# VH-VL binders against q9vpl3, part 400

Target 1, 224 residues: q9vpl3
Amino acid sequence: RGKINIQRPKAPHYERARVVAVTQPKYPELPKAKSCFKTRAERTQQQQENPYNEIIAREVRNWLDHSRLVAFFHLSSITADDIFRVRVQLHKQNLHLKSYGSKIIEQAVKNTRYEAIVPLFHSNHCIVFSPDPEKTAALLRIVRRVPQMVLLGGIVEETMLSRNQLVAYAQMPGLHAVQAQLVQTLSQAPGHLIQQLQAHQNSFVQVLDVHAKNQMNEETPKST
Short names: E, the ipSAE of ESMFold2; O, the ipSAE of OpenDDE; V2, 0.75 times the mean of E and O plus 0.25 times the DockQ between their complexes.

## First folded at step 14 (VH-VL)

Design cc16 (framework fv_imvotamab_arm2; at its last look DockQ between E and O 0.32; V2 from the best seeds 0.53)
Fold by ESMFold2, look of step 16:
Parts: C-alpha cells; sequence; structure tokens
Structure cc16 (fold): chain C 224 residues (1-224), chain A 120 residues (1-120), chain B 112 residues (1-112)
C-alpha cells in the first residue's frame, strides 16, 4: 500500500468534496445576457425547471404583504434544537421565524416595493415576520441572547429601515408617534438622504475601526 | 397548539359525491400550505396535492389530477377534499397536513384522518 | 417521479436495543439550491403520521434524542439508539425535493 498512496492519495477526496459543498457560498447572481430576448428565455426556462420557486415565492410574498414588521438577519451555524427554542420564544410574541433561498426571495419580490431586499441574502439568513410592528422591541430583546442571529435591517409599515433605524424605531414611544415620524421623514426631501447618510456614517465608522486595528497590528510584532 | 381537525368517517356508494373537511386552528391559517395524503388500507402514504388558502392556489399530484378537487375557505379556516363521483378504489384513510416551507419543508402537523369507505 | 425504497420492510427489535432503517431514492435528493428535503415520519398504530426528522437530520419538536437521521444524495438512515415500547409503528421516509412528493413503502418496527 506503501508509497503509492502518498504519491496519489484518493481517500480524502470524498470528505473534501463534502466540505467544499457545505462551505460554498450562495450568492444572489443575475445571469449575464448576450441579448435581452435570450436572457428572458433563460429565466423562463429556469423557472420551468424549478417549479418550487413559484410555489414557495407565493408563501414568501404572502408573509411580506401581511407583515407590518419584517426583520432580516444573517444566520450563523446553530443547532436545530437551539433554533427551535428561539422560534418558540418569538412565536409567543407573534413573531414568525422563516428561512428561504435567495432565488425564492427574488421571485417573491420581483416588480414590488420589496425588490431592494435581495442583496441582504448574500449569505445564510433568516427572516422574522409579524403583523405587529410594536413587537420590534420584543424581537430585539429575544435575539440579543442569540449571537448566531445578526440583524441586517428590516421593513416597518412597508418602509425599509437600516439596522440602526430599526434599533432606533424599537426604542421610540408609541406606535402612532413612530408611524407619524417615519412617514414625515420619508416624505420630505432629505428623508432618503438621511437614510443614506446614516448608513454611510456607519460604514465610515467601520472602515475607521478596521484601519485603526490594522495600524496597531502593523506596529506590533508580525508572525514569522 | 397547532391543530388540524378533520370531518368524521364516511360510508358512501360508488357514484356518490363527497366533500371532507380539515379545520386548522392555533396558527395563521392563510400563511401555510395544506396538503392531502391518502393511505389505502394496509398500504403506505401517497401525496395527493397541496393548496395555499390565502389565494386558493392548488397543485395536484399527477396520480390525482382530475380525480379530486382540493379547495379552502379561509374565512372559516377550513380546507376541503372533494370527489364528484366516488369509486370503490377510493376507500382509504385521508389525512390533511400542514406544510411550512420556511423552516421544515415537510408536513409538520397532521389531522387525525378521515376514513372513507366506498362499497357497492 | 422519485422512487423511495425502504429496507427492511419489518424490523423486529429487542426492547432497549438499537434499530436502523434505510431509505434509498432513485435520484439525488439534493435540490439545486443545496438543501436536501428528506423527512422521516412515524405512524404509531391507530394514529396519524407525525414528523420526526426533517432535512435529513433535524429533530422536530418533542422528538426524543434517541432518534437520529443521517445520509446524503440517495442513501439515508433513521436510527433509534434504544427502542422503547412507544416506538412501535411504521416509519416512512419522504422526499419533498421534487414534485410529486413521494414516500418510502414503510418499515414496521416491532418489539420481539
Amino acid sequence: as target 1 above (224 residues)
Amino acid sequence: EVQLVQSGAEVKKPGESLKISCKGSGYSFTHYWIGWVRQMPGKGLEWMGIIYPSDSYTRYSPSFQGQVTISADKSITTAYLQWSSLKASDTAMYYCARIDYGEYFSFDYWGQGTLVTVSS
Amino acid sequence: DIVMTQTPLSSPVTLGQPASISCRSSQSLKHSYGNTYLSWLQQRPGQPPRLLIYKISNRFSGVPDRFSGSGAGTDFTLKISRVEAEDVGVYYCMQATQFPYTFGGGTKVEIK
């Protein structure tokens, strides 16, 4: 058995293939089009080949259309027992935890006001739906104990909110007061700019933190 | 807390119509699919079809297409399985079950079953 | 249609001993989006089926730790680490990867 296995080992390829399949990322991708008509035909054929996209997208669209609160999370590795325990806690607050594929989300939100959410599903994710936007604070309290769920943002009363905006919404008094403030902010000329500035400001802080940490690492001894 | 309660056993003759029911409670009825499953006497399980009660969208197994009608009335949180003309071969236990594509991707809760007996 | 084949058809087992049920599909159950929608159901005598395992290996609510699922591709296994009297019944595998949904023929677990 000797040296042949060393020069041309085959036994690990099955295990490496399993690991690669598990660790390969799922990206939302749009096919490159050589012509508009051919691209439409390719999309139609893919939908025909994957009928589940239409069927399950119907479920996702229904949840979106009947939820006044929608929150999006990145989901790290978690046991089935742990995620079920979280789901039960959320359900007691009329908060419904779901996970769907990115293609299904894209199908469900196509030609709707929700289309902007597709990039949020770059990696493994979950969504929490609720008819009660007042439960945003309860949602954040419950998931605080779940480090595997990282808030990305949400939708409140059909309005997209960044992570920071959703956290701020959860801390505001009274549903009526929050709804009035939100509608007024988004209806004014600076409303969109305010959301972009808040998101850009958070991005700047994150970039500055990385830059500061990198400079500290460059000053400290490097690995040999 | 989630419950699916089916209508009682039925004894019918060939050629008669029948409509059996499945009432959902303890959850948002219109947000989940209902599937129907047949179990012939002494046999295994067969998927018949599904319905989305929110808009009554229905999809049938090819083996049951045109043989039964699946419907729902969301105002009373009830799904139905219906035959226009029963055959002796329709004698079986019929289950309704809920489907949650957002987590389990399977039949997570089942009704107690409705025994349908069709004899000449 | 995906054919699901279970073995054995009957599994008499001594109380407290392990049981193992195999399910083979006629084609891979891995969906093009990476998930495998294989489930295991238990039907106790005189009762409706109930969900035990979903997506190969995840236990449903209230299912004891003695039940476990494993497998990939076309070959799947349900194991009961120590069979108890309440585990008597028929076990079905089911695939939801492709329409129509299909079930295995069932495996009867009995105490001998």
Scores: ipSAE 0.715, ipTM 0.860, lowest interface PAE 1.0, mean pLDDT 79
Fold by ESMFold2-Fast, scan of step 14:
Order: sequence, then C-alpha cells, then structure tokens
Structure cc16 (fold): chain C 224 residues (1-224), chain A 120 residues (1-120), chain B 112 residues (1-112)
Amino acid sequence: as target 1 above (224 residues)
Amino acid sequence: EVQLVQSGAEVKKPGESLKISCKGSGYSFTHYWIGWVRQMPGKGLEWMGIIYPSDSYTRYSPSFQGQVTISADKSITTAYLQWSSLKASDTAMYYCARIDYGEYFSFDYWGQGTLVTVSS
Amino acid sequence: DIVMTQTPLSSPVTLGQPASISCRSSQSLKHSYGNTYLSWLQQRPGQPPRLLIYKISNRFSGVPDRFSGSGAGTDFTLKISRVEAEDVGVYYCMQATQFPYTFGGGTKVEIK
C-alpha cells in the first residue's frame, strides 16, 4: 500500500482495453471480407440484379411460416462430414439444419413479426427448423455434442425465446398444453427476461425488446 | 431415405403431348426445389428449369422457355414436366433432381430418369 | 450464359493410379455472397448422376475420401487419388452461381 497511487489513471484504461479485446467477435475479419465495403447503391443494385435474393428469401419465409420451432446458432468452422452427421441425427427428429446469408434472412423477414431476429446474425450462423416444438429437448441433446454450434435463442409457437428460456422449455414434460403455457409465461415477463439475457448477451436483449414491444402492440394485456 | 421416383419410359410420335412425373418421398417436399435435366443419347447434361413446389414458382433455362411446362402438385408430392407438341429432337433421358439453397446449393438427390423416345 | 469447359474428354487410368479432371468457366463463379457454387457429379453407366462434391471442395454424403475438389475463380479440379473399378463413369462439373445453370461437357474415366 502506498501514499500516492501513481498507476490509478493507467490501470482503468488498461482494464477497459482488456475487456474490449476479450469481448470482441471471434472472427472480426470475416464479416469485413463479405462485401462490407460496397456502397449502399452498389448493394441495392446487386440485390436487384441477383435473382437468388428473392428465390432464397422465398425459401426462408416458407421455413419460418411452417415451423413451430426455430433455433438460432452461431456456427464455428466445421467439416462437411461433421455437419452431415449432425444433419442426419437432426433429421431423424424432424429437425432441419439450414444456413443462409445474413442479408437474405433480413430480406425474408423484413416487414414481418420476425424482423427482430436480424441482429442475431452478425457472423457465421445456422438455423434449425421443425414443425414440432416437442423436439426442442432432442435438439438441445444433439447440439450439446457439437461444440461448433452455440445456441443464441429461438422462436417457439411464434414467440421469441432466449437461450435459457429454450432450455427451460426443453425440460418441460411432453404435454403440448403445459409447454405452450410455459412459452406464454416466459414471453410475458419482459423484466425477468431482460435481466436474464443481460447476464449472457446484451445485443440479444435489444432484439427481444423490439419483438416484445411489437407483441404488446398486437395484444392488450392487463396492467402490470 | 430421400427418394425421387420418376414415371416409366414413353414412346411417342411427333406432335403428341406428354406429361412425365417425379414423385418425392422421405423429405419435406414443399421445402425443396425440383429441377429438370435433359440428357440426349450419348451426350451431356442440360438444365431445363426449376420449381418450388410450395408456391409453384418456376424458373426456366432460356433454351427451354416456351418448349416445356414445369408444374407440381404438393398434395401428392409430385412434380411434372410437360410438352404440348413433341419433336424428334426431344428424344432423351429426363432426370428430376432435388436442390435447396440452405444446405448444399447443388442437386443432391436424383430420380432414376425417364426415357422419352419420339419417332415417326 | 456461363460456358463450362472440361478437359480431358476421356481419361484412361490404371487401377490404383490417380486421375485429374479440369473444369474452366468463361467467367468467375464466385458469387457476391462470397461462395463459389461449383459442384461435381458422377454418372456411372446406366445410372442417374450422383452429387460428388459441392461448393468446390466439400464431399457429399457417402462419397469416399479419395475424391477431392479444389480451385477458385474460373479454374477447378477434381482429383481421384487412387482410382477403383467403381469409379468408371462420366464426371461433370456444374455451376449454380448464375442462371441458367450450366454443365461441363463431361470427362469419361475408364480403366486402361
């Protein structure tokens, strides 16, 4: 202990720099390499000239419209053999793993109730779709053995859920009514949800806040 | 598991109409695109067109636009390729194949083919 | 339309020896999404085509590791490290970067 703390001004700056470094995306260079330097006009013209933008957006919208379970994952580098083995295991449970570009997802969900998911896809990602929400437990069991796939959140019965809320949903018994009640309860407790998500990912909170506000505009609940 | 089963061989005369089929099973038919590919005897592969069975959206190769019609009936998980008036030059093996843009971005599973012979 | 040119037209190879097939496109196959939609198909005599490799270098389900794909831009290669009897057939490259989708002319791999 000293009379004068000579290192006080430098220590806070150093600690802040360390925090920033460890919280930065795993692959900061990767998004930059994927046409991030094109002007807005160039990107708009490219979208108009590229028939795949509409074709793939049609496919994405179809999956979203006909899936009662949608799970979002960050995807680290994985071999074709490994991802194929995961797809086989998922397919046996009527779970369908798809990878789409961020701008295609944005185009597909633009002006829909799912627009809020766009910020989840800042880097390499994949989505699992299923018409059967009871398969959430099977999904999490399979993905637990795939370290390259990190659960970010999902949509169950058209309601956006955090990672922890999906885990809670998966632990419920296989009674559809009980699971639906849990989803409703979790989605209607924004304060608890926000606190829970802040413990894990702050950017995801913004997505859910926008979605929650959109849901409140559609439904007038009792004063809380 | 995933299977595409095509209709049997056809022998036709020039000017006759024809509709051949491709039945999908073992997957969510409406979520995958179906393409048609022609292979003339002893020759290579030519892409004809593609359809999305969910909404029947189609896209044709310019070489086949107006020569054939691609359609699908999702209630029986079947895609179709149709000619209003056959020509001798339509003699070929016709394949259907599945593609989507969220997995392989390639024709991943193929039907066994339908041989169409057009002779006078 | 993108023209796909394959060489050689025919490749007689001794069992257990390597085979190499080249595919050249008339323009770059790199899509604005950052991916290159180049695939390789195998067609054995009397059978439909089979997907072998997708997105340049990724092997499809059930495809033996003796098959490998490489390349970028306009120049692509399919290699079979040690040819086996069941590898006899015609190999096609295909591009899905732009409509219309186009195929190479094919390369017949046969045992000498």
Scores: ipSAE 0.778, ipTM 0.889, lowest interface PAE 0.8, mean pLDDT 81
Fold by OpenDDE, second read of step 15:
Parts: structure tokens; sequence; C-alpha cells
Structure cc16 (fold): chain C 224 residues (1-224), chain A 120 residues (1-120), chain B 112 residues (1-112)
């Protein structure tokens, strides 16, 4: 019985080959799903032609340039009502919550000092702007109540901060408080110095007084 | 409170020039767009154009391109709409309104309107 | 230009009854960024327009809950659940999805 060469199977008999050819399941060519995915290129090209990209990018840039506090948030399944409530609260603190498309932000910050923020905008996001960096604590207080807003990072006084750094910043005493503390510390320094300088003099005077008292006691004649 | 206050009613003759104003207050004037909208007597609203006060970037409706000039003076937080030569057909109420693209993408606050009457 | 068509032109309504206004756009108002920039404005007699609804269904600040917006694509609806006397005026839909911005022709809401 000849070793069935598994590596080169003999061509099936013509009739069998016909049956196999006819019985091969013709899988319907999956309808070329028109990849609804407009190629990134097509989307980008369409977006480049949209006059809105320019005008909105201009606005974004202006906010970035004039804000001393910028915070970036990811939005996780937040409702319109929730966003509205947060906006109202933020607005009361002169905090401005804005939402822009990622492409618009990219266009706005291209070739600018803000270009590093682009990776933060891959998902649903919002930005909070403020002219006052002291509002960082207020911002964090408000958003803590909104679990759907996840802090990603921010910019404070033109410095990019991580989430942790921003939280730490918010916990720091205000600049004025720090300054006041510094002034207080500095004002106490001369007093301490004077005390230390006088300590030796005072000690010396005390020693002299003791010596003088001892000499007076020795000079008192024993009245026999 | 955000407010837009427009200049008073104007009565002009055909051929005259006119500049009306819209003063913004209660917000950062340079951060928000200002749009102008025309409303002819008994008619609907027509978008005329927009301006970004920060850099005075403007965009016009094709119907109003070359017919009017939109400008702004950020130092006094005022936007302007002007005609070089008025026509009788320019008789209308003109509104300025603020646009916020970051939140509403709409006209969120409006001026009280300026009535312009052009009659011979 | 995107043409905005409102219906009806006039809507006489009894106080306390609901009102519904339709707005149809000649093209989809869905922006490339995923949002639909349709707004509803109210203009009371002798007053400037006021923003009621933005992005189809979001109420602007100070707008009563009796106002609601709905729709998608090219068909949009403004509903007033219980019409009040102060609701008399002309209502406009507006698209801001593309330039030039365009308004509907307006719907006059009147009390019967």
Amino acid sequence: as target 1 above (224 residues)
Amino acid sequence: EVQLVQSGAEVKKPGESLKISCKGSGYSFTHYWIGWVRQMPGKGLEWMGIIYPSDSYTRYSPSFQGQVTISADKSITTAYLQWSSLKASDTAMYYCARIDYGEYFSFDYWGQGTLVTVSS
Amino acid sequence: DIVMTQTPLSSPVTLGQPASISCRSSQSLKHSYGNTYLSWLQQRPGQPPRLLIYKISNRFSGVPDRFSGSGAGTDFTLKISRVEAEDVGVYYCMQATQFPYTFGGGTKVEIK
C-alpha cells in the first residue's frame, strides 16, 4: 500500500475535483462595507476646508493666551444637564468651561508653546479657562462633585502641570499667604539674633555680680 | 451680567453714510464673537456677518459682502456696523449678538436692536 | 446655503395647551465634529430675539422647562408643553453648522 504522500496529494479524479469545486461554499463576498471610516486623510481634508476650523481655532488660541489657569478634563458619560450644572457653578467662580473638537485644538496649538497638550484630546473632553490661577482650588472643589469629569492636567502661569501637580498646587497656600509667612519669618529673625548677641553679655554680667558678692563676703571681718 | 447695548434709532436719507454701535459689558469682550443680524419690517432674521474683537477678524454673509462693514474697537468693547451709502432697502432693525463657539455655538446674548429708517 | 423651513407659519394656541413647531433643513445639520448646531430663538413682540435652545435640545440659561427641543439630521421640533401668555411671539430655528448662518422663516405663536 503506497505511502500516501501527504505533502503532494495526488490530484483528485476529475469527477471528484468537479464535485469539490461545486461544493466549495461560495462565501458571499462580504459587502465591501463601505468603510464608513472616512480615511483619516479624508476627514482631515474635509476639516481643513471647513471655515469653522479657522474661526474656532482662533478662539481657542485666544483663550489659551489670556488664561492663567487652564485645566483639561476627560468627560465620561456626562449628560447635557450635568454639564450645564457644572458650567453654572464654574461660571460663578469666573471659570469658563469650553468644549472644542480635538482637531480644532490641534490646529489652534500647532507650532505654539501649547502643542504638548494635543495628546490629551483623544476623547470626549472639556477645558476650563480662568484668568485667575488662585481659582484652582475652587475649580477642583467643584469638579470633585462631578465624577464624570476626570482631571487630566493643566496649565498654571504658563507652566504645564500634571494632574498630581495641579492638585498639589491647589493645596498650597496662596501667594499672599506664603508671602505673609515669609515676612513674618523674616521679621522674627532680627529679634532672635539680638537675643543671641545679648546672651553672652548678660551671662558675663551675671558672673561679675557673683564675683563681686563673694569678695564682699570675704572682707567682712569676723568680729571677735 | 452680560449685556449688549446698541446705539439709538437712526433716520437717514438714501446715499448717506451710517455707523451704528454695539457695546458689550459684563464679560471679556475680546474672547467672544459678535454677530450682526438684520430684520426687515415684518420679516424674519438674516445673518449679516461676524467679527472677533480680539483681532478684528471678520466674515460676512455673501448677501451682505461689500454692502456693509463690520468693525470693532476692543478698547471700548464696541462693535460697529456701517454703510457707506444707504438705500431705502436698508430700512430694518439691526441686532448685534454674542456668539460662544465653546459652549452654545449660537447667539446667546442679544442687543436691544437699532432701528434704521432710510427714507427719502 | 442651507434653507431652513418652519411649519406652521402661525400657531394659534389656547392657554395651557401644548404647542409644537417644526423646522426642516435642506441639508443635514450634523457637523463634522459630531454636533448638530441647531438653535431655537424666541422673539417677543417689540423685543430682540432670545436664545431658547441650543444644539437641538439644550435649554439655555433661564429658559423654563416647558420648552424642549428635539430632532436629528434635518428634522427638528420645538415643543412648549403648556403655553403661557408670555410665550406669545415669533420663534425661529437657526443653523450654525455652516456659513452662512440661516434662520427659519419664523412661527408666530398666538393665544386664541
Scores: ipSAE 0.839, ipTM 0.922, lowest interface PAE 0.6, mean pLDDT 88
ESMFold2 (binder alone), look of step 16: mean pLDDT 93; pTM 0.947
OpenDDE, look of step 16: ipSAE 0.476; ipTM 0.762

Design cc17 (framework fv_imvotamab_arm2)
Fold by ESMFold2-Fast, scan of step 14:
Structure cc17 (fold): chain C 224 residues (1-224), chain A 120 residues (1-120), chain B 112 residues (1-112)
Amino acid sequence: as target 1 above (224 residues)
Amino acid sequence: EVQLVQSGAEVKKPGESLKISCKGSGYSFTHYWIGWVRQMPGKGLEWMGIIYPSDSYTRYSPSFQGQVTISADKSITTAYLQWSSLKASDTAMYYCARIDYGEYFGFDYWGQGTLVTVSS
Amino acid sequence: DIVMTQTPLSSPVTLGQPASISCRSSKSLKHSYGNTYLSWLQQRPGQPPRLLIYKISNRFSGVPDRFSGSGAGTDFTLKISRVEAEDVGVYYCMQATQFPYTFGGGTKVEIK
């Protein structure tokens, strides 16, 4: 409906460009013409993706920011019935199985502490989230019966762990505090980035503790 | 068991305000979107909008933007649909439904519906 | 807005016989991310809609295997291989590829 008067269709432009390129003598191409075509194609792609990029990235970041346990899996072909059965078992343990497109994950985590996970999503994948890191043992027990899901690694209490480190964490029966100390010990081997993430967590807790103690001390004299 | 339980039927006069509710249970409420769908008597389904309870981000259908307000209170796992001034044309069954983009990419669980009748 | 057109408007079918519902979109439903976000919903008389099929052909939990979905681009089909009495109701296709989300007009499945 009047679209030809507003914007010329790609097909006529393509056909014309091909005919001109084949029949014309060799002339240097104008950089502006190539730049204009690329800009239009990129803008069209960006406009099509805009609503879902924002919506799904918001959802992904919410799961990452509010989960104390994140486990990454390679996912082989599996039926809808089988994956549903796995989701039901996981949900009973407050474990949430999600799958997102690689481009959206990359966009959601770029320039964040989670950016290092991007390479894990170049092939077929899924992620399990939980607010409870003590559920790592339950998670591994459930996925042991699902050969299509292969553990790649995870994040526990904001600390990135390899497959072996996550398995070690799951195998230790103990109090939450003891398991947290194990994570700190295991995380020393991977390197400086993980140590920085751990330090940020400890600094935040320390600030809250100091604030709480100051508030308690000030209120005690007032109450008397 | 995932459940969405909606408030009871309403009979109102034109010009009155109304707020209906949709309470979620059996899942992590703040991690799933809630959508609202209208079904006028003898008609099909029409999408009204969605809300993300975690941050109260909303997206409305153009037909409903400015006509209704969608909100959520995550402390009581409840989403709301609200009219400041009802019209006779608002007479319909209203459904809430759950959606996320990491599982089915569709409205997977639905509330039982709230019948709203607006007449003089 | 993407317009979703369903045919037929009603499908009277003999118990045990197959039923087929067509859904056509005014624009391709294939998203630039590679997926096609087409769902089928069932609404029994006096009940809320229920998800049957998601992403063209994936059966939702608890949905009997007599239901199947197929299609690509702009043309989609829901088939019931052997209609049972409990299958009476209105069936809707829905697209979530583009905002606003839109539904087909519905197809009423009845026993004759």
Scores: ipSAE 0.700, ipTM 0.846, lowest interface PAE 1.0, mean pLDDT 80

Design cc18 (framework fv_imvotamab_arm2)
Fold by OpenDDE, second read of step 15:
Structure cc18 (fold): chain C 224 residues (1-224), chain A 120 residues (1-120), chain B 112 residues (1-112)
Amino acid sequence: as target 1 above (224 residues)
Amino acid sequence: EVQLVQSGAEVKKPGESLKISCKGSGYSFTHYWIGWVRQMPGKGLEWMGIIYPSDSYTRYSPSFQGQVTISADKSITTAYLQWSSLKASDTAMYYCARIDYGEYFGFDYWGQGTLVTVSS
Amino acid sequence: DIVMTQTPLSSPVTLGQPASISCRSSQGLKHSYGNTYLSWLQQRPGQPPRLLIYKISNRFSGVPDRFSGSGAGTDFTLKISRVEAEDVGVYYCMQATQFPYTFGGGTKVEIK
């Protein structure tokens, strides 16, 4: 009884092969369920064609272009009421809290200097805009009380900053304070120079005085 | 405080031109959209169109496309609604309102309205 | 165009009693960005409209707590828990999910 080569089964007899070929269940190709999930591309294309997105993107761009301070935040399980409270506080400081869709932001910043911010918007997010970079400290103070708002980074004076850099920036003395300090330091420099220049002269005068006193003492004759 | 102040009531005849104004104050005028809304006597609200004052981008309701012109002068923080030729059917209250897409996504502040009466 | 249908047309209410206004849209108002941009406006007699509720349920600044918005999909409701005399006027729902923006026909709230 020839060893049935399981690895290379003998081709079935022609008639059997025909029967097997005919009896192979033609499984209907599962209708390619048009994955209800519009491909990211289709969604993106549909979004691009929506005049609404263009309108909102225009607004986003305008905020970016006219803001000297932009801060990006992740929102973690924040309620509408909490957002409202934060918004009110921010508004008092001329800080504007806005929320836009990630796709809109992407559209708005496409082919612009802001394109690098796109990766920051993968989840629930908000943006704070301000015309005043000096409000960075105020912003951080307000947000510290809101644990649901996580600082991701920002733009200050057209420079993109990390979270840590923004924190450091906020801790720096204001430009005016630094300038004042500089002026103060510069104003003290001439005084120090004068003191140093006079120090040698004063020392010389002191030496001369001592010498003169010694000579006077030697000239006093011992009256016998 | 955010305020929109509109021009006063207008009485016009059919065929006349008209331009009414909406002045914004208390906010950055160039960052927010201005919309116009019509309210005919005893009727509801009808959206007419919007303008972005920063670049004067406009969009109209199909019902009002070609019937009116919306414009803005950002230097004086003023938006305009104008007719080249008024009809009796244009008799209505006209409101300007601010739109913020970043927060409310709607009309958050409204002008006091301008009554336009067109009669023979 | 999205048609906004409000009911009732008129709502006579006794002072201190609750009022409820319904707004139905002809299609879903969920935007591609996940939010539903439905707003409620109040127009008092002789005054311009003012924003009460935005994004279905958020009260606008200065709006009393007695006003609340709810709903989803195509059905939305504005509730006034205790109607006050100052609440007399016409209420409008508005959709801003797509152009053109459309308003409901309005609901007149009156004091019995």
Scores: ipSAE 0.844, ipTM 0.926, lowest interface PAE 0.6, mean pLDDT 88
Fold by ESMFold2-Fast, scan of step 14:
Structure cc18 (fold): chain C 224 residues (1-224), chain A 120 residues (1-120), chain B 112 residues (1-112)
Amino acid sequence: as target 1 above (224 residues)
Amino acid sequence: EVQLVQSGAEVKKPGESLKISCKGSGYSFTHYWIGWVRQMPGKGLEWMGIIYPSDSYTRYSPSFQGQVTISADKSITTAYLQWSSLKASDTAMYYCARIDYGEYFGFDYWGQGTLVTVSS
Amino acid sequence: DIVMTQTPLSSPVTLGQPASISCRSSQGLKHSYGNTYLSWLQQRPGQPPRLLIYKISNRFSGVPDRFSGSGAGTDFTLKISRVEAEDVGVYYCMQATQFPYTFGGGTKVEIK
């Protein structure tokens, strides 16, 4: 193949180290990034995915900063239709059900007062937010009818509360001064909350494991 | 309940400036992102950008970076799309739509659209 | 940019018959913790788009159960089990896995 014009210089061909000049690419442009060699632009584009994670983290931080009630739940298998119905019921009470990936939550709460919640999100989870802490009673009433959602704990007036402490708070909804005093009294180091929530998760898993084993044992009554 | 109401149709000449609006109601405006989507006559949908009304953080599509400005005023629950100098090629239907990343991770509620016609 | 390719360009369907729309992405759409951010939108003539399906297969509120979504990786399908007159319109797939967000070219569903 002659590509050289004797009347004009041809642009120089770039050579690749350890590649014979005759091994030239002959394939049309590929729409997918399945090329044998990724361009620098393609690699740079992948590295720029960090801004997307920050976008979602911005949303999470905004919910945390503007919610005086935050409740954490373990979420078992549930259909999209069922979770949507729960969201609608909660929204009528100014309660907002959200699900975020654990990596995004970690990025959002890193270097904030909320950093202690990260261990809660190593399993399937969801969070309910509200600007109104008096809605805790309404939240628990609604969630009682949703067995797939198991309360782990929460944050009320920027104070970390275990499941039992949050339930206690819900039982005093009409007494604002008493509620404020209760939150102060229930205040604990974040480590205590995490340990209590992990214990509750482990207990729930243990109960399910025992029940499953009992079901399997009951299926062997035919064996001598 | 949730509504996004956009400003009325606009007829402009090339070189003129324009600012169209999208007013949110029935939800916590500052907690959801607003995106803008263009649809040229007889064509498909093109994402232009998004804004977070709480802090006015924006992210633009590369095709629209520098062509338009997206802004929001949380005190009146309104997002805006603005051109400093319109071109005939800006003739299109413009939609605003709500998006969040904790529920559907997609545009869930859409405005009715604002038709922008740019002709001499 | 992720390129979203829809087939067919148009789908004339007899009332009560099924319709199937395919959407292929130039890259895998699985992002962050295990989720795939693929949505389907319906646009009736003269109306704004309406969310139909999110995260591949989840129906949005008010969407009839005759609509279903499926797929994984780069290949996704929207099915209408029994097409009704009100289903006439253009259907778009959309990805939100990477910026910029991109849409398929659209599939026009028409009654014959």
Scores: ipSAE 0.732, ipTM 0.871, lowest interface PAE 1.0, mean pLDDT 80

